VH-VL binders against o27280. Designs and how they scored, part 228

Target 1, 266 residues: o27280
Amino acid sequence: MDSMNVPEVLEIKRIVEESESVKTFIFSWDFRREVRPGQFVMVWDFRDEKPMSVSLIDPVRSEIGISIRRVGEFTDRVHGLSEGDLLGIRGPYGRGFELMGRDILLVGGGIGMAPLAALADEATARGMRVDALVAARTADELLFLDRLEAAGVNISTCTDDGSCGFKGFAHERLLTLEENHDMAAVCGPEPMMFQVMRILDERDVPAQLSLERYMKCAVGICGQCCLDDTGFRVCAEGPVFWSQELSRVREFGRYRRDPAGRRVPW
Short names: E, the ipSAE of ESMFold2; O, the ipSAE of OpenDDE; V2, 0.75 times the mean of E and O plus 0.25 times the DockQ between their complexes.

## First folded at step 9 (VH-VL)

Design Q44 (framework fv_libevitug; at its last look DockQ between E and O 0.01; V2 from the best seeds 0.00; counts 0 for: pae E 3.8 > 2, placed apart)
Fold by OpenDDE, look of step 10:
Structure Q44 (fold): chain C 266 residues (1-266), chain A 122 residues (1-122), chain B 110 residues (1-110)
Amino acid sequence: as target 1 above (266 residues)
Amino acid sequence: QVQLQQSGPGLVKPSQTLSLTCAISGDSVSSDSAAWNWIRQSPSRGLEWLGDTYYTSKWYNDYAVSVKSRITINPDTSKNQFSLQLNSVTPEDTAVYYCARVLKFSSAFDIWGQGTLVTVSS
Amino acid sequence: QSVLTQPPSASGTPGQRVTISCSGSSSNIGSYYVYWYQQLPGTAPKLLIYGNNQRPSGVPDRFSGSKSGTSASLAITGLQAEDEADYYCQSYDSSLSGYVFGGGTKLTVL
């Protein structure tokens, strides 16, 4: 168990406008503190604290990036910040992605591309071939396309409305792709992840999926992110899980728990 | 393609056990993508969810609070069906009983059995 | 007594627009998706609307669903004789830890 760390107050070095609803906040980072794709940090705006995936890991510039989608009060406040403003960063926490093989498939939906973008950078740096299926509701919500392209990633896009790339859902697009990969990393809406996972399992492609649940302590103590009935804590044993692990999770695809611990069905 | 076929007696005496079976075709009772439900309908109580059974590496059940103490829903993988047992029935349990499917990431009952009228009477 | 409240009856003439309401609370409609079912006489309910406003395959576009606050509504435009049926709303209730239904609305096509 990792110790509960005090947030480090960091200055926002840059803000990148990724889309209308997504901004990436860049911070100077001391890489004596290792951070891996798939791990998350707790972002503290001195009022509230939320888990956010690391979307950029740049040891050369000694920077990390945290991509945040505007979805509520906390993120509204954060999106109102400017370069030079301060945030508390605690972490990193959780289990990140593991890389194996030479060819990797990334399947991301919406903000789910955040951790995958970081993974793409690491994979390409290692000389791996990276294919990315980037999905969103509309073209303007597709994230990190330029960044991925610059990194040498082979990109396939998918939009619900067909405004860019394949018209349909990520799993539908995946069915049209015949090539198998040594492994896959998946992050996005759970319905997407489930369908993608099924396909990958049928194809015997090892898959890692990043699961999102309500987190409070991020250090495996409070149990708020515990998955029924495995006892998996998303903040400790996850958020990245192998497909075989998720197949044991009772609640996956059936329900999630709200901050009060009540079931929230789909 | 997916169909649910119900079977069981339509008459049960008070204090006895109501037993129904729902046979699945086109899907598996042990499917990790589905939950198999029982619902009943009566003029007095309307549509009422009773409970479900589903498989995720092992079998699980969810029961409505109103019948939790009397209800058992069991899968039969060998026959690809699931059953309903409701103990200690009273006339208030008289209803048309339906089996129904719920898929993951949905709360919709998308497939229904044909329904079975069960009358509790002496 | 049903957890969700529907008018017991509704009526319209062919070609008209009819709306069926479904009222709940913060523990159900206010927090969870609403589903609608059509039930013809002597048959099982049929899924008509899922996820507040989505139509399954085979459901005509003249059927639409909406949700606001703790209430939902089913709208039928271009009413046809075949639409005469009972309609039920459905959701989930956190306080009851289970699925809940409305009392049903009998729609008569005059």
Scores: ipSAE 0.754, ipTM 0.901, lowest interface PAE 0.7, mean pLDDT 95
Fold by ESMFold2-Fast, scan of step 9:
Structure Q44 (fold): chain C 266 residues (1-266), chain A 122 residues (1-122), chain B 110 residues (1-110)
Amino acid sequence: as target 1 above (266 residues)
Amino acid sequence: QVQLQQSGPGLVKPSQTLSLTCAISGDSVSSDSAAWNWIRQSPSRGLEWLGDTYYTSKWYNDYAVSVKSRITINPDTSKNQFSLQLNSVTPEDTAVYYCARVLKFSSAFDIWGQGTLVTVSS
Amino acid sequence: QSVLTQPPSASGTPGQRVTISCSGSSSNIGSYYVYWYQQLPGTAPKLLIYGNNQRPSGVPDRFSGSKSGTSASLAITGLQAEDEADYYCQSYDSSLSGYVFGGGTKLTVL
């Protein structure tokens, strides 16, 4: 328990440039601390600590990978680091994905492919058939295609601008794909995940969705928990939820949090 | 395809309850993707959002602070409609009342009812 | 008094460019998306622009929206007689915890 609550200072073993804005940082890892796809770690640059999903879980090489998109001051500093530099890593935390059945559909948007890439590795290792729908705004923002192909995943792509694969959004592409999956896992922008969830619910495919904003609730940093209409604070453990669980969350799709933590509409 | 149709009395006496109904076609009042809103329009106050109702596992309401103490918005799943009740009306509540839809992940009122003029006078 | 400020009237001739302003503060337009509605005489408002600058299907590209700081603008290029209507902006206000509208602008096509 203590080992999960104290940051361990780890050396960056390798950095993979995934795109202009995304890098994967790879660390040696002692797998006596089990890590599951869908879990996250707290990354500490000795100034700030931020939650990041685990994107690579490799017990054979004794490595984990963390994929980080450049979106602000913390991530800009981390992107400036080189192999051999140090970061603090604490965790893992949160609920991971559950696997069931013989075949799985993965639907990922942008950086949301990061936790799904780790899940794809586990699913293929278990002998499951894996179909992945990889979505992004442009071809340059599609992530992990080579890694998924090497793992034997059946890949479909879509881009908003039509620069690779289907021209359109993930849910539009999903309507053209076959319906027979035992389960699905979805990660990406919340509006995308909602549209995908509705189609999967209509097809009676049980789906798990990973929501970044609930990572802080999972570690007890509770600035984003909401009050229900009875006046009691409601805090859901994440980041992975079944679609039927999300259908019970008042704030999903109705409200977001502004920078001050206030509940505001979309 | 989705349409909202309003009904209710156009004349209400001061101190009584204003009651309007909005019937929905082409969508379900209990759809988890929609919130069902009441908005009014008057020369003195302009366009004013009053509140909403929506279903997520159970029914919820949000109400504008200005009317919160007097307003109730209720769904009726059997008739696929929702209603507005506004208590203790005054002449200042005279307005054209609209029902309208907002979808999840949006703050746009994308579908509106035809509007109902309600006059509050003795 | 409306929370968001619009000019009460605007006018132009066919083919002209007309802009309608909507001014707010950091508690509304400065922090949240802006929406625009067109209201023809005797009808309900119709969504014209969402998310500051996006058009719903069926809205001509002559209509465009923009936002800078605490203000937003609706631009109409190639003005047509059919554009004669009332125009309303909308946002959300965190101090009021609710949706807010501008006072409306009556556009006259001369």
Scores: ipSAE 0.411, ipTM 0.737, lowest interface PAE 3.1, mean pLDDT 88
Fold by ESMFold2, look of step 10:
Structure Q44 (fold): chain C 266 residues (1-266), chain A 122 residues (1-122), chain B 110 residues (1-110)
Amino acid sequence: as target 1 above (266 residues)
Amino acid sequence: QVQLQQSGPGLVKPSQTLSLTCAISGDSVSSDSAAWNWIRQSPSRGLEWLGDTYYTSKWYNDYAVSVKSRITINPDTSKNQFSLQLNSVTPEDTAVYYCARVLKFSSAFDIWGQGTLVTVSS
Amino acid sequence: QSVLTQPPSASGTPGQRVTISCSGSSSNIGSYYVYWYQQLPGTAPKLLIYGNNQRPSGVPDRFSGSKSGTSASLAITGLQAEDEADYYCQSYDSSLSGYVFGGGTKLTVL
């Protein structure tokens, strides 16, 4: 494991502009290493290191893609990079999504659609029927629609401002959708995930949810990614959890943590 | 349809060099989608990966630590084959030797040669 | 000593389900895909499972693979006489910078 804890310096092979604020950075990847949708990598820009979900897993091209939204100083610097520039990558880490059954529902909010896009590719490759509910604040922030459509995914959209699809929140749109999925995978803002989880639990749909917490080590040693009630470490036992595991966690959906580990409201 | 055909002597004296050749049909030794490997099998060590040769922008080799000081694997693009040389052999090198392809897409040993029993004995 | 550990033998009767385990570490199975090979006497190994649980074309669906933590398993359902063979698991090991194999399991169909 020692060699996998040191960032490998990789060249950016290609950059895809997914939206005004989101870019996907594509790297060559050694697929002897296992990569699962829902796992994350630590991205190092030679100054800071941040966890990012894998959004593209393409063994045929020997490529992975990492989708990054511009939200602060680290991501601003990374967005300023060009093809041929270098980034450090370590991982993958964490528990990914597990597929079951024939029919899957994906519910993604904003950048949370990134790991679900990778899962959609795997599910369609297995011959599963995939429905995706893609949520954002505005139409311009809906991610991966063309890619999902090309893969044969049945897309429903919602936007807070109503500029595309259903006007409202993802859980409100979910109430108007069919109830006959074998499983669901959910990733996005934690308040959204909490409300979606409640609906899926009432419908008896098994659900996996991907959580984000502050991460430092990514291998479960430092304790920075712990959940209050269970001692679960998001980097080791997650970031993907079954809804039954999360039902025991009081902090889920109720508060977040800053980089110093302090509780703050959503 | 890709096939690997092995050739080389089945008896080698101690301290000499074991030499085997693997001919490729249906693919190219210089394919950027594959790596070309040697693996041996003995009762004492089971299946043991020895090393590879492959082409990307140039030729590379990887060798198992256990044999790195004694092994050479070379491509021959004009004959579309690759070779194994293992120097200074002892009876412990007695094994069935296989050549095998690894496709980068699946990362598996998907095509194997027929195997060559090499006995190291006086 | 093989880097990956398999039971030396397994057995079953026609129609039964049998499993073959493969145990490794974080430097191999814990981080890298697992592959399975079938070897009939006097022949080269044949790829049976790749990517933990994927079957190449021509491998019947009664063969399946799975992985949990640092261990993997090959399952054979509807056991048939022609399944009598040696079975090997394989992965990559980062500490050795190379491919590693299990010691093999001789499957006997009774």
Scores: ipSAE 0.360, ipTM 0.745, lowest interface PAE 3.8, mean pLDDT 88
ESMFold2 (binder alone), look of step 10: mean pLDDT 94; pTM 0.948

Design Q45 (framework fv_libevitug)
Fold by ESMFold2-Fast, scan of step 9:
Structure Q45 (fold): chain C 266 residues (1-266), chain A 122 residues (1-122), chain B 110 residues (1-110)
Amino acid sequence: as target 1 above (266 residues)
Amino acid sequence: QVQLQQSGPGLVKPSQTLSLTCAISGDSVSSDSAAWNWIRQSPSRGLEWLGDTYYTSKWYNDYAVSVKSRITINPDTSKNQFSLQLNSVTPEDTAVYYCARVLEFSSAFDIWGQGTLVTVSS
Amino acid sequence: QSVLTQPPSASGTPGQRVTISCSGSSSNIGSYYVYWYQQLPGTAPKLLIYGNNQRPSGVPDRFSGSKSGTSASLAITGLQAEDEADYYCQSYDSSLSGYVFGGGTKLTVL
């Protein structure tokens, strides 16, 4: 990533309320700068800059969408914005998902459905069969169900509290689903992703997993993400990794790192 | 179903190496879902975590800062066990030593060995 | 010198509610799950509560855990004579990069 990159100031064209805590911000985009599912942009509110996954890629309308969950001061300010207001956008960054085969399983938890919704659009456009397992703590936190249905995706849901679909965790629901997929893509809380990865590895299904923490590493602003026991330079290679790559990362699924670089178990 | 069984000497002289072994039944020491831990207990220090060993694609160790320079924890896959070696012991290392399992995503020590009282004296 | 602070003793009579506190900081309880262990004389500690407030199979519902900010509590309702034991809280500490325990609370059933 080039530290001299300057954010482009873009007008918020449309805002979609996905849930009480999640909004999708839609911008006009010049597709001479290609954007792929799994890539992210840096969103600048003229005070702070944060990485956000691209959740909508629409070359026909010349639009991209960025889905943002309200979790702190920056996101609270962005959620207070209206259509016509301005944000700085820089990117895209990171490697996106790769599609292969005829059948794909998507497993998303919470806001992790955002990059997977963009991937679902591309996979269906390529004529792939798409099965999606959408997981959340409660029914109100299940995201993009209407968009996935409109795209022709076969949807399964689960909630921790049983308020919609299967009562339980994503990996528990996955054990009841069809085992034959050419690939999978997974995005959500790291403990969920690790459990899902283990099941997919047992089924010999190659999986790609998107790690939000590696978005900062991909733009070179998080030195701690570049230091791991495998010796790989993760800051240049994320946020999307194959399951085979992640099996070498000792901390995946066991620990995360806080902004100071301290180990934090899940 | 899972059991941990400890063995080793109960008396060690100052400056020598304390060596204990924990045999595992009902699970594999190379299970990628578990970490294998040593914890000790003394009246002066209470319960104190010493370190662990676990397998993902290779073997890893974590060690507590207080013992890091003197401690080694090693797995033995052929015997399905793991060991503790604590070098240069002093009377302050006198404690009941436990081996214990942690499952991934958890900080819980869900299975414990029976404990071994180790006395460090002349 | 325990990283997590517990009262050294607690007492109650049969049928009473007793609570045992565990205090830490942002680097441990404030950021991580809390676990509780019961230790009967001459035995290894036994997992009593995991994930702040969950019970393993076989632990009676008289035992419950809670966490608020940098502190946690173990509550025992309908106290029984056999609950007389030492109780320990446990968490992880990011500044120490390791697991930490409370100093223990000796519960006496009068």
Scores: ipSAE 0.000, ipTM 0.420, lowest interface PAE 14.5, mean pLDDT 83

Design Q46 (framework fv_libevitug)
Fold by ESMFold2-Fast, scan of step 9:
Structure Q46 (fold): chain C 266 residues (1-266), chain A 122 residues (1-122), chain B 110 residues (1-110)
Amino acid sequence: as target 1 above (266 residues)
Amino acid sequence: QVQLQQSGPGLVKPSQTLSLTCAISGDSVSSDSAAWNWIRQSPSRGLEWLGDTYYTSKWYNDYAVSVKSRITINPDTSKNQFSLQLNSVTPEDTAVYYCARVLRFSSYFDIWGQGTLVTVSS
Amino acid sequence: QSVLTQPPSASGTPGQRVTISCSGSSSNIGSYYVYWYQQLPGTAPKLLIYGNNQRPSGVPDRFSGSKSGTSASLAITGLQAEDEADYYCQSYDSSLSGYVFGGGTKLTVL
């Protein structure tokens, strides 16, 4: 029996309020079951199961954290829980980020900073120089700034409304930054990721991007997400992909699929 | 600034093929950040989307169901333009035809050509 | 026939508030964003509102959009003579697998 494929009922040890709409749920974790930044777990509230990225990996305290944005019925129910309550967790699943070189750029939008916060911890622990561009709609939605600062990360901020840092979108802010990096990791809304990827490709910076919609493919729930329009598999195991891999995927930025498998627009 | 310029005959006889072109300046027809569309406007049917062409690793088309059997939209990378061909036209195809752009990760027409009135009559 | 339903006409005097409705179904407005276009006589349509309620750069703040259920509306406050035009809503329809438009509303500034 693979323990990763069976939900384990875990007690919520601590809850951190990251913002009005985001909470991090912290659980004791047995690190004989390895977890890497960029991987996700399936969170089960005894009614529904949803994939969530791991945002904290702390082997010293034997803890993992899962950051959840309130966006629908499942996440509303989970946000109503308290310390001491139980959730089912299975995993980890998916391909995590790969680290290479000495300098890394992180570009995160909204809740996309969650897997990047875990990556920042690992990169810093390896002695890498870490620069983070943290983007959100408003200042109140910028996530993990204190945690990134404590880790020694060099932080730039960007808000759509100009309430903190650069006024504008992540890719517009990135154009004003000239630091060279050995690699980049990007996570956030797909339109933001596409614009950032284009700039990084022009700068010859290899980038990895984390795509939430491919998390289901990694656990075998949706085989169709791993096929292109010609019926050939075009994606490796998600959710993390190199930018070169995404150049072959028609769906990226052109359409999504509804529950019936029909093509629908962005 | 991106601009779209249309050209083609304003009069087509019934049963023949309607052919229009849209020349692009300020962007590439093969830009992976855009889809290039044809839309028509008539008093009887209002605004009607006809289809598009776009590049992502290779060229793709999407066509409206109402015209799918008669329509072809083709890019021409050497001239930085794209074309519309509509076969077997009838007087009901009389309309002002527009080319327009949709950006990747959007579903609206942000830039339009000037429009070309095409009359189908004998 | 148009897939989305708009009133064929609307009118107001300078300084007044005017609203234009756009009605659809669960296969279009109920599931997807709504966009609005302004068309002056003899010109191509021009984007006024995207993403239900967002304004492009250069569009005055007197124009606003909203969506509720299967319907959307365009509001024009402080109506001006230059606002006299045809207005079209647009969405996507999953049953047709394509973009769809409203029939248009001719706004007259009296």
Scores: ipSAE 0.110, ipTM 0.630, lowest interface PAE 5.1, mean pLDDT 87

Design Q47 (framework fv_libevitug)
Fold by ESMFold2-Fast, scan of step 9:
Structure Q47 (fold): chain C 266 residues (1-266), chain A 122 residues (1-122), chain B 110 residues (1-110)
Amino acid sequence: as target 1 above (266 residues)
Amino acid sequence: QVQLQQSGPGLVKPSQTLSLTCAISGDSVSSDSAAWNWIRQSPSRGLEWLGDTYYTSKWYNDYAVSVKSRITINPDTSKNQFSLQLNSVTPEDTAVYYCARVLRFSSAFDIWGQGTLVTVSS
Amino acid sequence: QSVLTQPPSASGTPGQRVTISCSGSSSNIGDYYVYWYQQLPGTAPKLLIYGNNQRPSGVPDRFSGSKSGTSASLAITGLQAEDEADYYCQSYDSSLSGYVFGGGTKLTVL
């Protein structure tokens, strides 16, 4: 067991190709270091480090998985690696999801399904009923459908172009579903998360939402996110927030960050 | 079903303060789903965004750099309206002034008031 | 001058396709969504397209938007007499920290 703040050099045990742009990298893990769904790790390729959500937590096989979408230089280099290659991993960091009640709705968009896939495994292991609404732009960008099915999750899909399931956005599909749940967990693009949160709030379903942009703030990389005008340290409590907490965050739904990190409206 | 209704004087003297109000029906000025904006239109400068006010746990303002030193936009929750005050006006401030709503995540001006022509002259 | 550049005028005959361009830079259209507004004489602008290519309810599918690089276009197919209006594009500009508009295009249906 090393300190959480010192990278441990781990061998890539297995790589799963989830789509043309997403791979899951699997490592042996010592579960004396607790890892919860919704937490992230810092991945170091010996040049740069980036935060990545934990997408697989398997204490029986002593494995964790980290799902990475190819979006730039760092992720392109990592995607070029093979089984047997080494990466530095430190963490876990951040606040994980909390489970309550007997049933849960998962709503995920794109790579946002990564932390929700780990949560689905935990929820089903606890005997909860799990329904998942999986959203993407196209059918080939829907992630983790086989894992969710294997876990016994009831799956609904939607795609912007109608190539699989409901044609439209996650919140439009949710409006046509009348089942209630004890809680929900949501992860994906912020516009999707806001619309879904609003519907769940109207239905009195408590929701937790995971904001990828706050993972960097939680480790001090983005100082601009560490304090907001509501008077609490947003980065210290992220990346997972209850919907009532997000209503107090100035930036959620009002501003996004451009590639340079500047505050801009949606 | 949301409507914006503007009111205010059509003539303002140079160096004085221009004051307009926008009354909201069908939505709340304190709704955390909306931002409330002022935009003006003149033949010489076209459409210009001036600023906004919105509520997220507390009230916030954003102002265009060109008017930031002279402008105040304030909500009035008791009357469900918001106002524009523009100080030290000059003839260049002559324009049709519109209030407008932006919904969270869209950045589109989806609902507009009817417009108020304001002439700055002595 | 306007931050976003539009042609000052455009024209077509009923049934034709007309396009209106909107040109910007990396600080606005290059990084941000584009919106389009229709303004009939004596009225406030009305939202026609948001998010580059989305239509609000009530806007006919004859109107469509697109964006490539630092430029955007509004396309009107099956042009009708009632489409005669001024059209404005809008985006956000990071260097100005504010919303920006095009100079407007007066569309005449001949």
Scores: ipSAE 0.006, ipTM 0.521, lowest interface PAE 9.4, mean pLDDT 86

Design Q48 (framework fv_libevitug)
Fold by ESMFold2-Fast, scan of step 9:
Structure Q48 (fold): chain C 266 residues (1-266), chain A 122 residues (1-122), chain B 110 residues (1-110)
Amino acid sequence: as target 1 above (266 residues)
Amino acid sequence: QVQLQQSGPGLVKPSQTLSLTCAISGDSVSSDSAAWNWIRQSPSRGLEWLGDTYYTSKWYNDYAVSVKSRITINPDTSKNQFSLQLNSVTPEDTAVYYCARVLRFSSAFDIWGQGTLVTVSS
Amino acid sequence: QSVLTQPPSASGTPGQRVTISCSGSSSNIGSWYVYWYQQLPGTAPKLLIYGNNQRPSGVPDRFSGSKSGTSASLAITGLQAEDEADYYCQSYDSSLSGYVFGGGTKLTVL
C-alpha cells in the first residue's frame, strides 16, 4: 500500500567508482516493488533526503544501483560512506521510460547516462538494437562506457574538449549520425536535451526526455509545482516526458527557474 | 481555485463566424505554466480538440488540422480571457463548446468551463 | 469515428466491478499517457484519472486506471448509483500532432 512512502533502511552492498565525482551504490532489492528505468528513489542519510535516479536494475541478482554525483553537502556525506553502511531508500517514484520498436537511440550527458544505462540493459535484454551517444565535457566525465559495451550497445562518444571521440556538443555529433531509429531516450543538461529534441523531431523520431529538476516536484518538495482545485500536479507526471509534450513548453532549454519561480539563465 | 466562465451567442447562421469567450479567474491567461484550449462535443463527432493558446516568451497557437484553415484562438491579457473565432460555419459545427486548461508538461484537461451550446442553422 | 475505441456502453449493479476499455495505436496510447474523464448529464467532463493510473484529489480510490501496450482500462470497484455517467479516455497522437479522445462509454447502474 504505502511501502513507497516509508523509507526502507538498506545496507550498501557494493560501491562502484564510476569517475572522480560519481559513485554507484548497490543495494539488495525486493522486486515485489517493481522498478523501471527512468524512475527515481529518495535517498535518506538520516539527516536529509534527495531524489536520485536508479542506474542499475538487476532482478537476477536482486539488486538496484543508484548513481550519485558529488555536488554538495548531502552528496559529499553519502560519498564518504563505505560498504556495510546504511541508507534509507523510499520509492520508486515517477514515470519510467517506455520502450518502442526495434532500434533505439540513447543520448546522455554526464550523470544523465545513469537512468539511460538502466534502460540500455532492459532494451538489450529484450533483443533491441541500442545505439548510445555518450556526451561529457571531458573524457574523464564519460560514464558507463564499459557497462554499455558489455551489454552489446553501439557506442559513440562526444566531448566538448575533444579528449575522447567527437570534439563538440551532443547535438553536433547527432547531426553526423544518419541512422534511423524507432525511438530515442535523452537525459542530460536541458540545453543539450532541447537541441537533441529538435533534431529528433526533424527526423520524425519520437523521443522521451528525463528532466532531473522535476523529480523533486513529483514528491511534493518543489514550491513551483502548479496545482488545480483538485490538487493535480503537472510535475507528478515526470520525470520522463515525450518530446511533443515538451514542444508546448517554449521555455524548455531557454531558461530555468530558481526556487522562488524567477527566470534565470542556464 | 481556478474557474473558467464561457460566454457567446448560442445561435449562428451558416457561413457566418462563431465567436466565444472564456474568462479566467484564479490564474493568469499569460501564465507560462498553462495552455488554454477549446474543445467541442457533438453527437456525431464526440469530443474534439480544436486548439490552444499559451504564453512563454511570446504567444503561441496550436490548431487541429480539421479546423486549422478557419480557426483563431486569441488571448486578452487585459481582461484575463481568451476567445475562439471559427469562420464559415456549417451545421457540422453544431456542438457544445468547452474551454479548458492544460498544465505545463501535461496532456490532461484539468479545469473545464461550463460549456456553451452553439447551434448552426438558418 | 473516434481515434480511440471504447465500447459504447457498459453496465453493472451496485457493489460490482466494472471495467471500461480504450484501444489505440502506437502513435497515441502506445507512446503517450492516458487520461480518463467522467461526464455527468448536463455537466462538463471532469478529470478522473491522469498519467495512466493516478487520481486527482477528491477522486475516490474505487476508480483506477491501467495501460498495457496500445490499450488502457478504467476500473470501477464497489459500483455506486452516482457513477452512472459517460466515461471518455484521452491521449495525445503524434501523427495528428493533437489531443485525441475515445468515443465514450455510457455506464448504466442497474
Scores: ipSAE 0.006, ipTM 0.427, lowest interface PAE 12.8, mean pLDDT 83

